VH-VL binders against Thymidylate kinase (dtmk-1). Designs and how they scored, part 14

Target 1, 218 residues: Thymidylate kinase (dtmk-1), of Caenorhabditis elegans (q22018)
Amino acid sequence: MATDQKRGLLIVFEGLDRSGKSTQAKRLVESINKKSTESGDASSSPSAVLQAFPDRSSSIGKLIDQYLRKEIDMDEHALHLLFSADRFSKNQMIRDNIAKGIDVICDRYCYSGVAYSLAKGLPEQWVRSSDVGLPKPDAVLFFDVSPEVAAQRGGFGEERLETATIQQKVAAVMPTLRDDAYWKTVNADGDLDSVEKNVFRIYENLDREKPFESLEKI
Below, E stands for the ipSAE of ESMFold2; O stands for the ipSAE of OpenDDE; V2 stands for 0.75 times the mean of E and O plus 0.25 times the DockQ between their complexes.

## First folded at step 1 (VH-VL)

Design t7 (framework fv_traxivitug)
Fold by ESMFold2-Fast, scan of step 1:
Structure t7 (fold): chain C 218 residues (1-218), chain A 123 residues (1-123), chain B 107 residues (1-107)
Amino acid sequence: as target 1 above (218 residues)
Amino acid sequence: QVQLVESGGTLVQPGGSLRLSCAASGFTFSSYWMTWVRQAPGKGLEWVANIKQDGSEKYYVDSVRGRFTISRDNAKNSLFLQMNSLRPEDTAVYFCAREDYDILTGYSPFDYWGQGTLVTVSS
Amino acid sequence: QSVLTQPPSVSVAPGKTARITCGGDNIGSKSVHWYQQKPGQAPILVVYDDSDRPSGIPERFSGSNSGNTATLTISRVEAGDEADYYCQVWDSSSDHVFGGGTKVTVL
C-alpha cells in the first residue's frame, strides 16, 4: 500500500563465494550513515541497518548453523523451510524500519536460499513458493566476479569436488532468478573502493516514491 | 577512518577486578559484532569474548566464563570488558577488534584492531 | 573444539616465496583468515575468506585452503614481510580459534 511517509529502501546483496558482497554491504551501511551525519542530519539513530541471512543469533539460525557445520543431519526440505522461516522472522522488523525511513541492507536474502535448494535438486515450484509474501527489494545487487579474478584470489581450483560441484550449480541457477526490473549487476572485478563507488551510485538513483511491495513470485 | 582505542590496562593483584574500555570511531558501531582478543607476553593470539550488534548474545572462551563480562554502549560507541577474579594467567595485552561476520561461510575475520592495553596480574 | 597447527618458524631469502601452513581437520570446509603482526604492533588482516585480500595488501600475499591444510603464500618476499603470521577460523562451538603463529624470518 502507498504511503505519504518518506520510506526507507530495501537493498539486497547477492553473489557467489569470493565476490566481496558482504564487505560491500557493510561499506554501504557505513557510507549511508556517514553521509547522513555529513549533511547536517546528525542523529543517534542510523539511516541504515544491516541484516544478514541466516541470523546466527536466532533459534532458527542456530539450527541452520549446526546443519551447515555437519553437526546435525536433516531432510533438505526441512532445511529449505528453516531458511525461509529465518527470513520471515525478520519480516515485520524490515517493514517497520522501511516505514520509519530507515534503509535495510540485506547480506543475502531469499535468492541465495532458493538457488542453493534448486542446486540440490529440490522441486522448483515448491522451492520458489516458501518466500512469497516477503518484502520485495527495491534493488538486488548481484556481485559478478570474472573467473579470471576469482582464480587470482587463490584457492579456486583447489576446492574439494563436492563443494566445487554445488558452487557451480548455484552459479548456474542464481542468474535464472534475475528480474531486470530490480536486479542490478555489480562488476566485482575492481578494487574495493571502485566497487564501493559503483554500489553507492546505484543506491543514490533508487526511487523512494515507488510503493513498497511484497514478493508475489520469486 | 576506522579507529579503535583501548584503555584501562594496569597492574592488578590476583583476585582483583578491572574494567577495560574500547572507544570506536569512523564506522557504524551498532552494525558490527565486537570482539576482545588477548596476547600473553611472548605468546600467540587468544580469542576472549565477542558480543552481537545489539548486545543480545555474548560468547566467552572457557577459561574466563563466569569471571569476565563483555558489554557495549551503542549510544557512546564503546565496548567494555569487566574482568573479575583475575589470575596471573590473565596477564596479556587485550585488543579490541571489529568482527566481519557471515554465518553461511563461517566468515568471521577481525578486519580492524586497536593497539591494545596491557593488563598485568601480579602481587 | 578445533585446533589449528602452524609451524613455529619459516625462513625465506629475499625475493623467494614463503609458505605458511595451517592444519586442521576438514579446514577446507571453513573460511580461513590470516593476520600479520610485527613486534609491538596490533595484528592486521592480510588475507580473508581463504584467498581474498583487503584493500592495501600487496598482490604478493595469497591464500589457498583445501582438505586439511590452508596455506598463506608470500611471493617475492621483502624484508618488511618479517613478522608473526596467524591463521584463524570460526569454530562450530561458536568460538574463534587462532593457530599458534608462525615467525617468518627474512634472511
Scores: ipSAE 0.013, ipTM 0.529, lowest interface PAE 8.6, mean pLDDT 83

Design t8 (framework fv_traxivitug)
Fold by ESMFold2-Fast, scan of step 1:
Structure t8 (fold): chain C 218 residues (1-218), chain A 118 residues (1-118), chain B 107 residues (1-107)
Amino acid sequence: as target 1 above (218 residues)
Amino acid sequence: QVQLVESGGTLVQPGGSLRLSCAASGFTFSSYWMTWVRQAPGKGLEWVANIKQDGSEKYYVDSVRGRFTISRDNAKNSLFLQMNSLRPEDTAVYFCARLGWELHFDYWGQGTLVTVSS
Amino acid sequence: QSVLTQPPSVSVAPGKTARITCGGDNIGSKSVHWYQQKPGQAPILVVYDDSDRPSGIPERFSGSNSGNTATLTISRVEAGDEADYYCQVWDSSSDHVFGGGTKVTVL
């Protein structure tokens, strides 16, 4: 349904750990909101909200958090569905913001959930089915970081073999989820400011006139 | 193993100058923003200055701007803080820290104590 | 311009859960990082980017960040967790901002 108000955009940030994607998602939200206040004209300047997945503060997210903290144990199929439930719990909030002309920037989405579950060895067809019907992103920004750069960014180096294994499996799976029509690769080996400028360039060129759709297949 | 080692902290008179050094090892120094964070005795952490990978951008907390200069030598894996016109309120342990890609301080040196007193 | 508010102290019994809050206007839109500092030592990173842990940090350390409050949660607290804890964010107006610190006492 058309109105004079342009719709908001759904933009998803995906990538491996240590890709800088979370920082860039938050910087994009800040940049959009700063430009909105600077212009003094809200109708020509969209605002944005950040939605991180999993949302560990919600009822569903608290249960996920308990699992991740090893306070409870759970079958991996049940955990996968709980992550999907967490995303669907935000389904109406996302659609409402988009309808109001508010951009929604997601730090991780169904693609992370599917990729990590497939990396753990869960059945492919089943894993790809549980997030069908979620809002379809206008763009997925995949933050691609080289293994050398990623290794330099993180931690104390104690679990290098296990971390490298899961990251390599996720990296192998993620391209199978790609749809070149709306996925964009961001080279995350650069400095934060150059990456931020590239992210904003992608953002400002997205088409608000396209129909807002739901995911029919992942 | 990432290692950061500060040096240069000492007692200095108000109005004096001092240069702190930080020797970095165990990572590609030229690939990271570097930072100085200080902590006054019995107080909390306070960010002081940042420097970009290539040295082209430098940022300072307001209270030291114009008095302190951050610099780096990527060929020697070294970070520096030149402190001029020192004041008693600059008394603190000065930590060298590496800035991670999420804008977090992922590795810290042991710190070097600067005391500004008459 | 950002100001981060932490409670000055938290007391917790061994084996129980400690929660340290970090309050800030719209802090949920920022990446929050948490540092542990023991007396006479340099800080160490315990949680970054709201909820991620560096390698070597026990899984009992976790974080969350939503709305105006970020929280560091330490489950099954041990005597060795007694320390000062600092939250930290970055923004374009303030650069790096630290909270005032919370002293966690295990008694």
Scores: ipSAE 0.000, ipTM 0.490, lowest interface PAE 12.3, mean pLDDT 84

Design t9 (framework fv_traxivitug)
Fold by ESMFold2-Fast, scan of step 1:
Structure t9 (fold): chain C 218 residues (1-218), chain A 119 residues (1-119), chain B 107 residues (1-107)
Amino acid sequence: as target 1 above (218 residues)
Amino acid sequence: QVQLVESGGTLVQPGGSLRLSCAASGFTFSNYWMTWVRQAPGKGLEWVANIKEDGSEKYYVDSVRGRFTISRDNAKNSLFLQMNSLRPEDTAVYFCARGPYSSSWFDYWGQGTLVTVSS
Amino acid sequence: QSVLTQPPSVSVAPGKTARITCGGDNIGSYSVHWYQQKPGQAPILVVYYDSDRPSGIPERFSGSNSGNTATLTISRVEAGDEADYYCQVWDYSSDYVFGGGTKVTVL
């Protein structure tokens, strides 16, 4: 009945470490909330929220965090399911925010989970099955950065999944998950302001009138 | 290059009024948000107010809302802060800053102008 | 309303590394900016968006931001790096929030 009622958007930022995706995710959230505050649309609630996966502060995320920091060891199938469980623990929060007109910007999503597990040699069909039923992003922004530019954006961290070998395998796998219907490439080789403008251009052109769907396959 | 020059700071009595000015040069003033930030003697930085490029939106820290008015004159490349009902706790160096730029940082600052509210 | 906690002072020997922390609840979800202020001078932006440097700022200045702590790192410290350093975030509930400042002293 109300033709002007708009849902929120689910936007996922994917890419290798040092692609600048986390910085751009924060910039987009801040930009959306700043515009909302300036127009008087939000007096006590933001118009966008940032959800990083894994959520290292949750019970599930704390176990994942310990694994990533090399504090514990775990069977890779169990770890894959913990990453999937971490995402599903936010399933209702995402849907509720979208229904309220609040944009949800995710720093990594199921595509990271699938790509890292496939890079470790886990079975493809099994790996792709555990995230079916999660909310479907309106857009996946894939940050494509040249290796030399990525190296200039900071040294490698010390976490378990930040080895050269695993990153090379993830780089080969991630493009195979692409669906051109909703994946958009961001050229991340530019300065941060140029990349931010490209991100915002993609954001402002997304269609809030489309039905909000669930993932039927990954 | 980019320059911001504040003026108008002086000694005023509690309850008094004062108008601060900031003269901008070296950039297209009308394309930027502008901000006032203050610093009490020996203390840290505190955001006071900001104003959109076209003057259509203005925001204030709670402690000055209703007492201070931020404004700009894009034809003269000037930013203003009208300060009314001044209190001793408003004593500070007041800085003009360009931004927020890309929504959240201040890339250039003026040298500041000292406002002393004597009690 | 966010509160950003900085240590009041940090002492460092010339040529060594200074680390200035900025603590805040879930600060890793915000972009953190850093300003340098010398006595009688205007603040200058030294690091923005967690880890980027403006043109003209030496590569010795770097930043990071994760969890509840952001850090400004100054490597190969020089006498000219003595200053007060402030972190800053934008918070939707409390517009622009600055840390209390950290005085860096080079021995």
Scores: ipSAE 0.000, ipTM 0.466, lowest interface PAE 14.6, mean pLDDT 84

## First folded at step 2 (VH-VL)

Design b5a (from b5 with heavy chain S53R; framework fv_benmelstobart; at its last look DockQ between E and O 0.09; V2 from the best seeds 0.00; counts 0 for: pae O 10.6 > 2, placed apart)
Fold by OpenDDE, look of step 2:
Structure b5a (fold): chain C 218 residues (1-218), chain A 120 residues (1-120), chain B 107 residues (1-107)
Amino acid sequence: as target 1 above (218 residues)
Amino acid sequence: QITLKESGPTLVKPTQTLTLTCTVSGFSLSSYGVHWIRQPPGKALEWLGVIYRGGSTDYNAAFMSRLTITKDNSKNQVVLTMNNMDPVDTATYYCARKGYYGSGSYFDYWGQGTLVTVSS
Amino acid sequence: DIQMTQSPSSLSASVGDRVTITCKASQDISNYVAWYQQKPGKAPKLLIYDASNLETGVPDRFSGSGYGTDFTFTISSLQPEDIATYFCQQYDNLPLTFGQGTKLEIK
């Protein structure tokens, strides 16, 4: 008898650098797991895992990391495919966790990959095709930060893709990837706690009864 | 503080063109879409159109032939132009910001509205 | 166009009463419904989005429910300051459309 256990959710955090998405993704995972522990009922309260893309600890991710740190050069097509490969390397993990009722929280996903490649001028059809077949998110939390607020946040310029020009182009492209069926916009201009509350509110309202699907298009 | 404010003529003659300006503060037009909604006196709200953060527009088909929405991000202004005004177009005109939460076009902030009367 | 049929058109209730307003969509619009409060001479104020999400700063006596075609807006305990016209809105598809409104008065 298929245990009436609700499946986990795949939640993706997307946004520009300095949008605060990484911090909020971590906080969401912590919050979910904290509640799960407090309830004592593993069947009623979901747990969560955090997955960042790229996974810089993986073999593929390390190569990507070298590129990002400007240690190596790479053809843009190859880079795009490596990002896709990095995501696909976690395909089974994501699906397994979802099947177990564990929420998978992703810091960046295919949308960043597509947005950056498009921003760099790679062919659109090709760029959008590489990630087809990945798990389809239940929600994409798009962290929308105003340029004014983003400019005030530190840590910009250390990596290859952290240039104003690239970020501006990505900022213009990312919204075009939106699918209203599962995209949620998060106002990222607020303080950490305010944004966290908003993220959690969105999380709490997600439907776990819908079938878990694969991406057919991006 | 987030604010929207409509400005323009409050009296328009029939067949003339209405031009309204929505001036926004507290947010960037490059980050938010702005919609125009009107409300005839004592009647329901009617959606007119939108200019998205990227500059693209959508219009209610009922007004598409005579409605244009533009914006200047640097001036924080959205402009509504509606041609061939008729007394039936008498209404309070609102500009409103798209809400952040969720995926939909609901409106979290509104201008105070400006009553436009079309009369000879 | 998607029609939003709101009922009732007018309502009178006493302070402390539970008030319910309904909106029926002409087609399935999932949860893409917002509710607004409009006081005389003022712009609409967002109360509920996505059918059931309370907007920040809105009192918790306001609530919304529904999915598909039938939606409900509720004031659990009517307050004097709640005198207004209430509107539902769909944003499932363009053009965006509103209900005809419910004028709420206090007895």
Scores: ipSAE 0.006, ipTM 0.547, lowest interface PAE 10.6, mean pLDDT 91
Fold by ESMFold2, look of step 2:
Structure b5a (fold): chain C 218 residues (1-218), chain A 120 residues (1-120), chain B 107 residues (1-107)
Amino acid sequence: as target 1 above (218 residues)
Amino acid sequence: QITLKESGPTLVKPTQTLTLTCTVSGFSLSSYGVHWIRQPPGKALEWLGVIYRGGSTDYNAAFMSRLTITKDNSKNQVVLTMNNMDPVDTATYYCARKGYYGSGSYFDYWGQGTLVTVSS
Amino acid sequence: DIQMTQSPSSLSASVGDRVTITCKASQDISNYVAWYQQKPGKAPKLLIYDASNLETGVPDRFSGSGYGTDFTFTISSLQPEDIATYFCQQYDNLPLTFGQGTKLEIK
């Protein structure tokens, strides 16, 4: 797979529910693809793709979706492993897109999975190990939003894992997962357009010359 | 209580290698990175580099050819090695860690600093 | 590298005065600015992060503002214990860079 094109970037959006991260992930993908078209790149392939986790349309994701909609119950260890399996089901797709020069923008990744399981009290070493070997992000954009701003946004409490108690525990765990080498905090209290400009500035500054790696630890 | 403390020689001859050790307490090096920053007498602070929780490093390009940062998580130690010291490298050397709740690399936790003089 | 140009280099004020120090970044750094106080022979002490957020335990007479390239640090009513050198620092991109400092003295 010889090419003159630089590799794609793996960019992960993380944050608590109602942080605006999903909207911003969609806007970033749209912006990348619009700029490619405006620059005269006439490729039939997109320059960026969006991948949400969990992928509720897959076989694994359908089980997760039933749990999230409160249709079934599940042992917390089994749930953790299903979220991890859902991410690994996209492992090769991510690597293939990166090799082709296509950016992959993930809405949530292993950091959500680890943080939620740690917040539930599952054993730390076990929880951190299941996602080792996934592609390492070039950046994790962590969306930092105040509780009062998050509470004003819609959709609160409709699914499992959206309660204030779980979100508070996740917020306490997330700092232990940060690695400032590639994590960037995004102040998400601003309006959508100002946050979008900051996100795109971060994206433009990422280094495509660094090797694409796998996670060795989380 | 989070603490950092720099230790090592206070006098170094030109061309020699400086080795400074930052000993940390109250947090795990497997969870947090540590930065090295120096302040020449009467001048602004200069960021030297960082070792991240995962063991990767970034260095200021101005010092990169002669700077190495390593760590031993089990000993709570971060080690700065700087080759080919020159009198212009005379400075107070600090190790520092990022504040627990904030974002980005600003420093709430600093060591007390150690003055290193480079002279014949 | 992002240059942080701090002004003034020295400032003399009376107890009770409002003191303002500025930093200008050579490029847009959003709100990724911190402010420090440093007393002679001591390590810097963090006062303000993310341009305007007061660090825990810092008196509320200290404040900061700004976004993009222009940032200000203010002491609303100068106290004798505030005599120090003050620095800004950007953390938008590596290498991390600092302003040259402002020596604050009582006149």
Scores: ipSAE 0.050, ipTM 0.654, lowest interface PAE 7.8, mean pLDDT 86
ESMFold2 (binder alone), look of step 2: mean pLDDT 92; pTM 0.936

Design b5b (from b5 with light chain N31D; framework fv_benmelstobart; at its last look DockQ between E and O 0.43; V2 from the best seeds 0.00; counts 0 for: pae E 4.0 > 2)
Fold by ESMFold2, look of step 2:
Structure b5b (fold): chain C 218 residues (1-218), chain A 120 residues (1-120), chain B 107 residues (1-107)
Amino acid sequence: as target 1 above (218 residues)
Amino acid sequence: QITLKESGPTLVKPTQTLTLTCTVSGFSLSSYGVHWIRQPPGKALEWLGVIYSGGSTDYNAAFMSRLTITKDNSKNQVVLTMNNMDPVDTATYYCARKGYYGSGSYFDYWGQGTLVTVSS
Amino acid sequence: DIQMTQSPSSLSASVGDRVTITCKASQDISDYVAWYQQKPGKAPKLLIYDASNLETGVPDRFSGSGYGTDFTFTISSLQPEDIATYFCQQYDNLPLTFGQGTKLEIK
């Protein structure tokens, strides 16, 4: 039994709709948990959980879900704050899992929230301030896919934020949030299996010895 | 299209502080980190440090006590400051941009380099 | 620090020859290796990244291979313009480190 068990990692998947990021986030969680059960060594066998944002099962997330399904409309400032509140509702769960040695894999995070609100024309300082204090990711895997490839993938345009115009604006804004100290760009134009191998390679090389911190800016 | 250019003094005296400026064009410092690498005459390249696109830094431990890297995104400039120069610090100094894809730092664009001689 | 031991230090070959240069890492670095060409008085130029990926615009006579600790760089048919010094670099961990270089000349 290990006496100095390593902490979990917070890993965030970001990218345009239909970039393959959600599939890859699920595959990573499955790979980590499969390796954990096969190893049996608690000091070398971390478990992982998937957290999607918005969490459509929560009270806040159900309201966001109604907006996304085009059932309601709301002011863009109110929407921005609801997305931020949804993330903060999971703040303690994330920190608790990291402390227990459990990896947390997020499908979207504050970078999506900021990018969509900036794409809508909301004031930059206001938009960036609401998520300060969330846990800082150990890595952001940013899925870079050509707009042509993204548009050909299934399900495009089914939700409110999936128009070609909104996606183009988000594509222009999202790189401005990049910090290559912890953002890792993933070429997502390849097949899903090759992208999966590259994602796992990035995961394997992340440093668990680094202190776990909170975001001071976005 | 993408360029990096090192500028600053080419001759410094021992104990003086070296200041070099890397001026970039064709890409944004808010999107790409910039690294400093030097090459002593006839010797291997040595990595000095990086300023990331978000403004945080990492330094080679061998130089950490003497080295500061800063930037001004609006001026497209990255500045290397190295204190207490010694003749062994004589080298060509390069700034370089990290490649876009992957998890680690390989360099797809380099400046032409500037030779800095440290002598009395 | 991860040491990159490069061999040979110098190499002389004829036009048309196959040239092979090796780097050995002091620990497993997966495929996090780049190869550079540096001509006299010039900055390095990226040829290969992630051990085997050819950078855009680089002639296909250049190639790389390896995983773990042992890496090779190959010129399949040496051309006169390939006279240069060649370096490997690891980027698995900080500090980033480089091989000592191989000076390539034509007989």
Scores: ipSAE 0.378, ipTM 0.763, lowest interface PAE 4.0, mean pLDDT 88
Fold by OpenDDE, look of step 2:
Structure b5b (fold): chain C 218 residues (1-218), chain A 120 residues (1-120), chain B 107 residues (1-107)
Amino acid sequence: as target 1 above (218 residues)
Amino acid sequence: QITLKESGPTLVKPTQTLTLTCTVSGFSLSSYGVHWIRQPPGKALEWLGVIYSGGSTDYNAAFMSRLTITKDNSKNQVVLTMNNMDPVDTATYYCARKGYYGSGSYFDYWGQGTLVTVSS
Amino acid sequence: DIQMTQSPSSLSASVGDRVTITCKASQDISDYVAWYQQKPGKAPKLLIYDASNLETGVPDRFSGSGYGTDFTFTISSLQPEDIATYFCQQYDNLPLTFGQGTKLEIK
């Protein structure tokens, strides 16, 4: 009897540095898993896993990390492809979890990759093609934070891509990737709890009956 | 700057077809849905239909048989076509953008509206 | 269709007054309510979405509350520029529907 088990959701958190996306992604995963344990019915309650991109613990991610830390230089095309490869390295994991009814929460995804590369002036068609075939998110939660609020949250890191110039360019590009079919903009200027409530509200309203698809375009 | 602007005839004869064009700027139609809403003089707002970013449409059932919404993303234009116009269809017609935040179909940007009078 | 019953139809108040408008939905629509301000000869302007979220750039004297069937729009201190007709709107289900409006005048 094909257990009518609802599939898991792929939810992607996108946004600039200091938008609070990482914190909220973690909180969402914790919230989902907490509810699953409390319901006592593991079969009916969703569980979730967190996946950050890049995965700095992976072989590919480590190489990316070296670049980000300014330990090595790299051609921008190569870097873009490494980010894509990093995501594709988790392709099967994502699909397997979704098939098991486990939600996959991603801290950054292909949209960041595309946005950063476009901001750097790489060819648009090429940049948008590399991630085709990845799992299609059910929702992209874009954390929109005002510059004023972001500035207050501190932590301009020493990483190569954490410059004001790059961030400004990325900020201008990222919204152009929006699709209202799956793109959800989150006001990230609020306090952590308020933002969390909004994120959870979006999560609760996602449709698990839709077919799980692959990205055909970005 | 985000803008929407309605254009088309302001006078239509009964039984004729109304064609309105909404030209948008400051955002892409491939990213946002655009709705059509009308308002008879001195009356409440009435939702007509929507064309989503992906090109699919939904219509108010009251107008489904008469209403068609299309778009050209490259031209930044959404077109409303309504057949068999009647004096009761006299109203200011608005195009509006889906809200920026969340998933709700509220409207954050509106065109200025165009008054369409149906008269012999 | 979901009906949005707005009250009152018209209201007159003095500058500085607290103004309250209500909207009742024919069914539970959670917080899927927006409020608009429409000045004569102008398009509606979004003030509140999701029942209580203030739209960017809107003065904080405007607020909204409610969940389920009963919703409230409030102007904490009425200003002369607030003369307009106000509308509630639900977006829980299609077709999208609006309240009949509240015409606000200043005494």
Scores: ipSAE 0.054, ipTM 0.681, lowest interface PAE 3.9, mean pLDDT 92
ESMFold2 (binder alone), look of step 2: mean pLDDT 92; pTM 0.940

